# Designs tried in a protein design chat: VH-VL binders against Jasmonate-induced protein homolog. Part 6

Target 1, 185 residues: Jasmonate-induced protein homolog, of Atriplex canescens (Fourwing saltbush) (Calligonum canescens) (p42764)
Amino acid sequence: MASTQAMGMTEQQKKSVDEMVEKATNMGVNVQAQNSAVVSMINQTNVSMTFNENHNWSGSVVGTGYPKSIPTKQSRQFIHQGDAKDGSQGAVVYYGSNANGEPCGWLLAWCAPTNVTPTKPNRVYVDCGAQSKFDTISWDTIKAKLDVGPATTNFTDVDTETTIAAGVTSTGSFASVGAAFGLST
Key: E = the ipSAE of ESMFold2; O = the ipSAE of OpenDDE; V2 = 0.75 times the mean of E and O plus 0.25 times the DockQ between their complexes.

## First folded at step 2 (VH-VL)

Design i09 (framework fv_iluzanebart)
Fold by ESMFold2-Fast, scan of step 2:
Structure i09 (fold): chain C 185 residues (1-185), chain A 124 residues (1-124), chain B 107 residues (1-107)
Amino acid sequence: as target 1 above (185 residues)
Amino acid sequence: EVQLVQSGAEVKKPGESLKISCKGSGYIFTNYWIGWVRQMPGKGLEWMGIIYPGDSDTRYSPSFQGQVTISADKSISTAYLQWSSLKASDTAMYFCARQEMATIGPYYYYMDVWGQGTLVTVSS
Amino acid sequence: EIVMTQSPATLSVSPGERATLSCRASQSVSSNLAWFQQKPGQAPRLLIYAASTRATGIPARFSGSGSGTEFTLTISSLQPEDFAVYYCQQYNNWPRTFGQGTKVDIK
């Protein structure tokens, strides 16, 4: 079960972010200067989750790409390299199941501007629920919600008893994005 | 392919210093906690402590705090257990083990991969 | 520190029989409990973590159950290679603590 009061990444996720940054640097990826987001996702559900879809408003995934699966109770990471004007802005959708074995989805969207200011802050937006909720995604609607989003958020879908929490913070070299995909039971 | 390989057996006298090693391979060493476990002859397992090689964060069992030092050199993927002055009561098999996350929460890690053990004999 | 108590200290069973091993924690460890097998001259091997999840490569005859303070490891049809010492370990609190072990001997 996920904690809806978690204010940031777990210790394991923080260590895993360091791992991903080192691995990417060894592959020649430049993660410094706030134009990259290093995203860590932890699967708090009882089954493995599978990558379904991504969307880029600004920037693109680099290195080994999006993790194809996130095993139960484990974390996976990716690096999203931002563009010079708008930084890293993207979204991912993973599929899995709730406690009742019903197909469910979890959506994480983030905005990590190249230069973070009070008028252009780090932002996240999350959503979760029945898998069918993500059959037809309005990316314009998600973007509008992300654009007014906070740096830390959570959401619980009462019908499926699924939950998702996420946050984004600047490290001085890149933006660190953490998310927990879970169940409310 | 993930392996922890420990240094060979040691025979020492009381009062001598000793440093034994545990080298990781087949995974990114800095991303997993490494724990140390003692097993005295004919006895059970005793948890000694744990280190995160990426930043050298250490946690000790109260029974071993001040008795041993756990350290790591991430440039060569090696963790260490060391004594400044050995006692006869330190005679034991010492195992290192990698920690993997079981669930959400700070420090909920279980030991998934073990080294083969280092036998330390301290006698005069 | 959390004290882990295993029972019985020694269990004598014949091949093909069911073995049931108990582990008790002095306070709740939720489901943060692991079971290990150790054969003479070998390092311990992880069998079960999160009280009931089998580790990779572990045969289906091994199963774990329980939560809180009472835990059980069951070997449904004992094979000759299963005669070993079994340890439970909690990883809920610092320091991590092991039970004293249960030796499964051939009858």
Scores: ipSAE 0.000, ipTM 0.449, lowest interface PAE 18.0, mean pLDDT 85

Design i10 (framework fv_iluzanebart)
Fold by ESMFold2-Fast, scan of step 2:
Structure i10 (fold): chain C 185 residues (1-185), chain A 121 residues (1-121), chain B 107 residues (1-107)
Amino acid sequence: as target 1 above (185 residues)
Amino acid sequence: EVQLVQSGAEVKKPGESLKISCKGSGYSFTDYWIGWVRQMPGKGLEWMGIIYPGDSKTRYSPSFQGQVTISADKSISTAYLQWSSLKASDTAMYFCAKGIAVAGTGYFDYWGQGTLVTVSS
Amino acid sequence: EIVMTQSPATLSVSPGERATLSCRASQSVRSNLAWFQQKPGQAPRLLIYGASTRATGIPARFSGSGSGTEFTLTISSLQPEDFAVYYCQQYNNWPYTFGQGTKVDIK
């Protein structure tokens, strides 16, 4: 079926991010200075998705960690705390199924530098397709793609009929990363 | 040219530990997966597991999870396959192989010469 | 796990003849299928990947075809050096799995 191509977060995702930031702040977590990325993922597929793996180039996940699952048509969020030099740079892979019930994966990578400048901007890189595509990930190759990536992007894998869209923006307090994991119909 | 060189043949007794090696050369060792494949005498090939040396991330085949440990030392471009306690059923030829997966493909294009491990009492 | 079944178990052909080897997957592996050659006492060598793409340095007499669950390796004019066991391997799902092999005997 048809999937959204929107790069930005839905209004429900924005509310969920605001609620997560408020709770984290009340508990003393510092979500400041582009040094943190607040990541929101929406599952637009017809089945639940399961966390498979992550990779950190700089920084690490904080709080409750990576959501173990994302139910169909729902969003989940996490906070990734960047390091002082390079900020938040990481990736996640979630597994699920396409319309034919075939195992598929969705990969989101982001770069939110500590000091965002024209030469060091916010970036995303995305990929999706057969689950096996992610069994042998070269993280250095993903990093090379991410390092020249745009702030918004999308990709469709024709063979599996899967799609992924993502974007990253600065909010003044943290970097907001949004991604939609979906099907191309 | 890409080359994978494995350690020499081993003769061991049940209960002994063992660590065999696979040294890569002619390519960027940290940019490609290394896999381990077992071939029992007179039998076919079976995947044991794979490692990405850049961050030491591993995946094991279900039959080998908990049976062996795969590791790598990127400073010397060497991957390892290790048993804490060998059994007679571990007698086999062990191959290492380099993945093509610089960008997410899963096939393996170059193979080591193999290490024969014989476990008998 | 995905089970790969090869047939025939053994194939006896004269030099210069065409050899056709079959590989079946228990579920679709798309085109994520490789063929390997293993000569006696040697490591496996990649022949074909992506079901039909010949690896670098592999002679043109080797060709692969198929997709989904049914795959074929063809050797158009068998040479004495082609005496070997041939394995198909799926890399669509982890764990990757091999077929049991087809032994090609040259008369």
Scores: ipSAE 0.000, ipTM 0.479, lowest interface PAE 14.6, mean pLDDT 85

Design i11 (framework fv_iluzanebart; at its last look DockQ between E and O 0.06; V2 from the best seeds 0.00; counts 0 for: pae O 13.2 > 2, placed apart)
Fold by ESMFold2, look of step 3:
Structure i11 (fold): chain C 185 residues (1-185), chain A 123 residues (1-123), chain B 107 residues (1-107)
Amino acid sequence: as target 1 above (185 residues)
Amino acid sequence: EVQLVQSGAEVKKPGESLKISCKGSGYSFASYWIGWVRQMPGKGLEWMGIIYPDDSDTRYSPSFQGQVTISADKSISTAYLQWSSLKASDTAMYFCARHKGRFGELSYGMDVWGQGTLVTVSS
Amino acid sequence: EIVMTQSPATLSVSPGERATLSCRASQSVSSNLAWFQQKPGQAPRLLIYGASTRATGIPARFSGSGSGTEFTLTISSLQPEDFAVYYCQQYNEWPLTFGQGTKVDIK
């Protein structure tokens, strides 16, 4: 009844996340990003995805802001500038559809500390499923889950057959976040 | 005092169902991930999966998906591990453990463990 | 998933001597590595997290080092209570995975 799914990235998800991390790294180098999360997301679904919502625990988006749309099979990027104390901590939700045309959502949250240490690591949290799952989001709950999350993870919602994978790594003076929004079919 | 207390040892036959428990106290139980770990006789530790009790967000290791059910009842600060049909190969010690965050964004391992529940499945 | 390989399987050490345990990851886990101690009939106990940070209440004789794929737990002067099985665990990626363990026995 609740969102229940095995964890473990497939080889395809690993490759997609690695490609998105590379795109984020290239962007961050090109713009000389500092104390920020550079986020790259690929839409691996069959329809265009639209931006729904963001949340900031620390820092804020800069430059061109959050991509309003991610066309099918394409990627989009943004830069989230961290504050001096707590770095970049935020989340985004994108809407799209599954293979059956049912409305769905994908949530990506990240934490990129100002200075990554063994006790303050980069981390991500992901979720996806029916669009109604995201009608009312408790950001305190998402933060609590993110605070103990790994650097790389995935989730598949069996009811909607949607999936999401994400990873974060440090690159010089910024963090590179890669995410793949997709279908499990 | 933060504590996880598990239900007592079980002796079952193949084909029977079983639900073992892990009760937390001394902290905000619903707001921390609780994981389950299997240790087969003479073997090492295997992470089975994790649940966030507040909303029952449950995630399984691939090896255990479909083999067990992890659930929680936050109203009594209890997580559960359940089998619909036990096999002899399910004979093992089962631990629950809390995942800890620290200083807001710090996260590290499984800091508080239950004492373990020995499950023996034999004909 | 990330495979954690520990060596040796068994380590025989005299009390007061130094013990060195190795753990290798199949891919980088950065410093997202923990060490646990387990004595017979007991639950595991967290010793080290972040590869090198001692958990609260862990004696200074326990130290961890390494990053990426290679990690070491060192017990600088083995005490009688340190004879146990030691597990490394990566938490860089879910699912979490443990090494198969190193048993530290008295020589």
Scores: ipSAE 0.512, ipTM 0.836, lowest interface PAE 3.2, mean pLDDT 90
Fold by ESMFold2-Fast, scan of step 2:
Structure i11 (fold): chain C 185 residues (1-185), chain A 123 residues (1-123), chain B 107 residues (1-107)
Amino acid sequence: as target 1 above (185 residues)
Amino acid sequence: EVQLVQSGAEVKKPGESLKISCKGSGYSFASYWIGWVRQMPGKGLEWMGIIYPDDSDTRYSPSFQGQVTISADKSISTAYLQWSSLKASDTAMYFCARHKGRFGELSYGMDVWGQGTLVTVSS
Amino acid sequence: EIVMTQSPATLSVSPGERATLSCRASQSVSSNLAWFQQKPGQAPRLLIYGASTRATGIPARFSGSGSGTEFTLTISSLQPEDFAVYYCQQYNEWPLTFGQGTKVDIK
């Protein structure tokens, strides 16, 4: 149907986010504190993707943690609870394969401040390509790039024919972060 | 003093190659994105793309992807914009600019600009 | 890409008068909007970012307002050095895009 860009989540992703928020709330997680990010990732590749690593600049994952895998053509969600000062700022890296079966990685970094203002906006940074690109990550470098980042972005790595799109926006209760991990073929 | 200094004006013929430069000083060059902006004679500003010198992470505007190459050499604090084969339509002023952003900073966006490099392509 | 449209194309004002410049985005850019000033033969100069925050060293007579798709730059008491072309730019989405410019010239 629609674009897989952030805030352009599929109807299935929107339902999954709503279900996750409801379940987390029923277990005592305060998702409505405006310092939480609810992250939805859709795997548009031809194989399952596997969680590789995360980084927290501000806040931490709650509930059941990061999804260990994202099956092909499906979405998975997680909740990242921000701290009171700086909100939710984090990153995840998933591994998978491109159309040629070569090992590839997809990186999503987001910043969802506790109080979004014109000088403290929601922002994302994305990257994808060969898996070796992510063997040694400088998180300080990623943070510096994220700090200049847009609220919505996409990137295609021509060499591996991988693509990633993401965005972040505030919903009045929490920040919604959407990401599509895919192929350009 | 934070400064970006660009190479001098160029006069070229169609089909020739060209590489212009943008040298940073007074700050940690490798740690800030450097963008390139084109301004055709009598026209407005067009963002071409951006590079992070520390790891050469490069992002292009779709209209400039494949038309130019952006690169950087962090060891000499210099970013480059290159054409393999110039066209008359490449006649323009080219600016480089630092992209600054940090949570809670006083300055955000393209806060420091080079003086511009005028490129004239004619037969 | 997001298209930025500025109006008017040219604004003729006398020194001491108020100048009001408009900028419209083809889709919401939140408050991720900047204003630049460019004088003939010079590089652009950042005036405003975040739609309404003055950059360091920018005189108080410059003010920005708006959010979403409609933005305004106001110069309260125009000085001789303010005659220039003004550009708005969105940074909500890459690629970054500029308006076509408003030329502020003397009556």
Scores: ipSAE 0.629, ipTM 0.849, lowest interface PAE 1.8, mean pLDDT 88
Fold by OpenDDE, look of step 3:
Structure i11 (fold): chain C 185 residues (1-185), chain A 123 residues (1-123), chain B 107 residues (1-107)
Amino acid sequence: as target 1 above (185 residues)
Amino acid sequence: EVQLVQSGAEVKKPGESLKISCKGSGYSFASYWIGWVRQMPGKGLEWMGIIYPDDSDTRYSPSFQGQVTISADKSISTAYLQWSSLKASDTAMYFCARHKGRFGELSYGMDVWGQGTLVTVSS
Amino acid sequence: EIVMTQSPATLSVSPGERATLSCRASQSVSSNLAWFQQKPGQAPRLLIYGASTRATGIPARFSGSGSGTEFTLTISSLQPEDFAVYYCQQYNEWPLTFGQGTKVDIK
């Protein structure tokens, strides 16, 4: 079966994303992450996920950097500091495996403008599937999709039975990004 | 009130089997990790392992892998720690503790502890 | 596994004085670090989680700081009830691991 983009987010996914958004928000408040995107990701798969690569369109990660791994049933956070002009725009890819042990990848992209407006809203884009899908990423293509992306989104790869959901909101000082990396079954 | 209540003190001989329990109440038992911690007499805390009752996901410390079995029955909000064959060196206080979190995460620390179960193993 | 090392082994402090306890991780544990207090004959009690967040009901005199591999628990003004053993614990990676503990006793 083919992968399906922009399927309806399940209630469980929504809860998980909301949870991560809340974690990001709390973290951002505690560390005073002004003009940044605070990202919280939960690994809902059965094995640890490992950092593969990232891309910066605007801004860069600060502090401890990208989490090297996300243990199973745990969440990890990072702060991506945006620049004054274009805000925080970036993406991160983590590798793991599906229920059958097949190597898989999860991609989270976000856009948090410095000044959020109706014409410049917070956006997310997500993708997942076989790890080979992420061997050569066209970041221009990802950017194009991100630029028209919604504030909340999800994707399920039917072939690998992997799924990902994400949401982004603004606190007025920074953007909170929540993501749930999981399996569809 | 959220609490964990452990089974009573045990006095055993080497070679005997033992299963002690930790019962939770006041919260959704299945949704929070339950960890076990050993404390030998006059010594520090040792993390033994942990279980997520909802799906019985169980993790062990390498030092305790194969030495004990951690299990849970979420229908009665109870976690277990068991030995198939006790040794004198198993003499210790054993604590269970809830890992506070959401969606099964370990993000908020071990916030609720049982009162401990003293296990004495001697000939 | 990540090894947690606490120092000093014993800290003698007078009532009203500041107590500073250290915890070092063999590798980065980010901010996934907790502090526990244990009094004789009692179960441990959670003091701090997330390296710097006080658990519910914990007095303000307790504070945690640090990230990565170096962490500190500070008791700003030691009270009589604070004499106990303190443990740090990382929950960043499996398996979870405790430090060996620091005993805070009266000087």
Scores: ipSAE 0.030, ipTM 0.701, lowest interface PAE 3.6, mean pLDDT 92
ESMFold2 (binder alone), look of step 3: mean pLDDT 92; pTM 0.947
ESMFold2, look of step 7: ipSAE 0.493; ipTM 0.830
ESMFold2 (binder alone), look of step 7: mean pLDDT 92; pTM 0.948
OpenDDE, look of step 7: ipSAE 0.000; ipTM 0.551

Design i12 (framework fv_iluzanebart)
Fold by ESMFold2-Fast, scan of step 2:
Structure i12 (fold): chain C 185 residues (1-185), chain A 125 residues (1-125), chain B 107 residues (1-107)
Amino acid sequence: as target 1 above (185 residues)
Amino acid sequence: EVQLVQSGAEVKKPGESLKISCKGSGYSFTNYWIGWVRQMPGKGLEWMGIIHPGDSDTRYSPSFQGQVTISADKSISTAYLQWSSLKASDTAMYFCARGPLYSSSWYEGYYFDYWGQGTLVTVSS
Amino acid sequence: EIVMTQSPATLSVSPGERATLSCRASQSISSYLAWFQQKPGQAPRLLIYGASTRATGIPARFSGSGSGTEFTLTISSLQPEDFAVYYCQQYNSWPLTFGQGTKVDIK
């Protein structure tokens, strides 16, 4: 049955997310990132991806620091410094193309509270599809979905055959976020 | 439209001091690394060093450490390469080039996207 | 330091033909490799970074591939303006190092 595969994480996505979480952890330790989300993203599409926009609910990226591009089959990282009250809560949108050369977008949102508790856990939210889907983003809607989101998630847009998967894990002093931007083909 | 404009050609004698310049325009000068690359006549490219003008953070190739000084004046968007005492073996074309954004350099890496036209330095007796 | 070795030293090709240039690293550099073109009397021009990403304004006939220690620059249909020296550069570790160059000239 194809419907369960459309909604579930593949073994390759699980492995990719775990590897990206590990890269984020290693980067955070080396940079001494306190009260931060350290984010590692891998582009598993066939073309380079380009940064389109970000949104901050809490905190801000270190320096000017979102990767401008993520080359095909490569990973890129950034650090998002959380504020003292609400921690790191933000989102990024990257544009690229699917297997048919159609313009597509991938959105990653994360929430890494300053103090992680059962009622305030680390969370991620993801979305992908046609680039036009991201022309008018409702950040309030995304925040509402993120606020009840899991620590690991995935989404597949069957129309564009695009996928995205992400996970977040605390390391004691920072959160490690891993994401895989890909195709379902 | 990013541009790097270098100072003009120099003819010097061994033992003389020299300071050449590289002026950036069309971008935020303090946010990008500036690298210096030497090309000896008929030879390939050699990386000499790199500077972040915003905080004067400087790294040198081991081959050039102590032989040259790299500096920058962010108030006039200009980087410098300086010798205290030139040698005939310093005869070369010297290029400046823009490196990555400082904030992303630790994961994107150091490659050079825009180059100055070069400054020819001739050192002879 | 990482030594970058380019081959061949000189590649003679006819206009319209495919040119394939090789670059080898003495140890793994992942995909942290850039390719540059230099014409006589001119500054180098960035063609490719991240082993395979074309820089802004670079024609589609230029493509890069490879990872680890073996890298290739391909020019699919060589134009008169493509006769130049090509350099690879690793940026995986300090110090940054360039290959010695491959000269592409007319057969």
Scores: ipSAE 0.000, ipTM 0.455, lowest interface PAE 17.2, mean pLDDT 87

Design i13 (framework fv_iluzanebart)
Fold by ESMFold2-Fast, scan of step 2:
Structure i13 (fold): chain C 185 residues (1-185), chain A 126 residues (1-126), chain B 107 residues (1-107)
Amino acid sequence: as target 1 above (185 residues)
Amino acid sequence: EVQLVQSGAEVKKPGESLKISCKGSGYSFTGYWIGWVRQMPGKGLEWMGIIYPGDSDTRYSPSFQGQVTISADKSISTAYLQWSSLKASDTAMYFCARSSYYYDTSGTSEDAFDIWGQGTLVTVSS
Amino acid sequence: EIVMTQSPATLSVSPGERATLSCRASQSVSSNLAWFQQKPGQAPRLLIYYASTRATGIPARFSGSGSGTEFTLTISSLQPEDFAVYYCQQYNNWPITFGQGTKVDIK
């Protein structure tokens, strides 16, 4: 379906990422190549989305933390600083609603290793659907799926008509992660 | 239109309690921080604190922590500033203002405190 | 907390002249600086954010410049409605802090 084609960052998201990196650097946050992930999320749904939870396999969020809300049709960013051994590996879950007003969730997981190689590539994993799907998350299961994931992916949940797309690339100064949380209708 | 509408002027005596309001309309109230700013007569602007209505995360400026309580009721898109016991030194104009962020890196610069309420004048006299 | 210092305290200019207002931060605030206009009896109005970006509806005669610790607001051809107090505000660090204001008065 044309609506499910791979999602790249919008020009506004790229500007917001650049702006966030500048702000973080001037606040003393060290943004390094392959050691930090700068994550930009765009809300393509019709309502605001709210941060629900995160998980860290390696590294941790820096600065002021995860955006508490992503207003409708807007993007928000955060920086996740990787550890020296395994880089930045984490996940976030945001809640919102589908076109029918039903509570839904969107999950983004990423892996930006300290040194990107064929055996340790950039990876993403995404999932979305009914909010209840995320009431109890097996982080070991998510990690197993992330570990064999591609650098760019998308998923559509037919039952809730929700969609999510994401990608991760190395920029030389940091890893850039882009995600779009949306509806399939 | 996007707007913040504040409650009307108040005249109080020292020791009395007071709660003033700031109602948002024309936007998603839970998607933005609401800040409170004090302006004493003839003086400049002072940030008192901010609240995120979606989860009631509240952050006070150090000089105002313990002096006031900031709260919000997202069901009616309203933020509040309250005093348990007013002092004559609380006489001031109080403004509320909207922002997508306060100092962090998660929002865009174009969302800096862009919409302000009209102000609530609080007069505390013996 | 970051201390914002504005100069001059009062600036006297004639209509049609250029006004230049300065704002200095005690430590770097990057470009996370906004300028507000306040007229007597009114709420502050956002003029400039991210040091140099004009807010929606703000006339082109208002411009901002600077980064780090030194910032300037310029009004290229001052109009009668521009006589007001101007505040700079940093939003780089919590707590958010304002300068003490510059009053722009008719000469």
Scores: ipSAE 0.007, ipTM 0.519, lowest interface PAE 11.0, mean pLDDT 84

Design i14 (framework fv_iluzanebart)
Fold by ESMFold2-Fast, scan of step 2:
Structure i14 (fold): chain C 185 residues (1-185), chain A 120 residues (1-120), chain B 107 residues (1-107)
Amino acid sequence: as target 1 above (185 residues)
Amino acid sequence: EVQLVQSGAEVKKPGESLKISCKGSGYSFTSYWIGWVRQMPGKGLEWMGIIYPYDSDTRYSPSFQGQVTISADKSISTAYLQWSSLKASDTAMYFCARLDTAMVEGFDYWGQGTLVTVSS
Amino acid sequence: EIVMTQSPATLSVSPGERATLSCRASQSVSNNLAWFQQKPGQAPRLLIYGASTRATGIPARFSGSGSGTEFTLTISSLQPEDFAVYYCQQYKNWPLTFGQGTKVDIK
């Protein structure tokens, strides 16, 4: 359905995930699907976004690393490979601008356990707003919010007119994490 | 599963207004640009403009700026191409097509086309 | 705007033969070039994007090459269903522009 795809992952993001897995397989890259997350981000703002910061609670990015730039209206992806115990748990922060040209940031945090259970479900936490909001991040605070977070979420910062939506779904192999960084205008 | 379905053929008189549609289904409509392409009878393809439905960011070919209006209604996954006053020279097949610059970087899915005939 | 010029206007080939189609840009488009196939009464179909990447479901006999201003589409062993008009299109700069097409006819 349109609404579920908008909240979690778009058709383009699903296509990107399939192509990324195929490329890894064709090159002989051994991705442990059970404890890995494929993270897809779409920039729905009017300017390019730039990678600012990441944090790992469990696992680390593999391959070419975090996309350093996400051009306007384009998607970028990365693979985050977790450990067998806790799976993939991490966060990224990208900077850009709102409709008025003011500097803004978008934060995505995810938890994709190796074994999803009612007590250890897929989780996301998102935040966005003025860039200054992310000058000093308390990763312990983000983790506390993530640990009680839902599998899909969205947030709108009224002051900057910025939005972010994200979701995590299990696929029977890797976890699929999708996020849309956008404007509310 | 991905489909772009366009409105039916139109027969109009010069000076009349017209709005044709392109409805997307089977994908996240707001995450892809929708472009409009004209093909005059027996001629090649000519790009008119493109819209990103999420925020209605619209880009026009200089040849079509001020001649047509492109819009979208994301609540019903539909893009539009509109003329305020048709001319006989607007007689053509009009295609909509989905563009994504992330993975495919081209118009990967096309509507079936809407034939517009303008005659007295 | 970037002008796209295709040659030849018409190419006559027999089934099983190789067809080579050319596309020239008036200024560099890097690798931001796509190829489309259009059969009579049908919408265009994407064949190649990024100058050399085949779109999903496109047979291996279609290949693209080139960068900058000179591009080539090759059909290695032409089949009856390949007789069509082929268009190149740049997406480096707005406005997007198409070539005028090369018609591939049966010899």
Scores: ipSAE 0.000, ipTM 0.496, lowest interface PAE 16.0, mean pLDDT 85

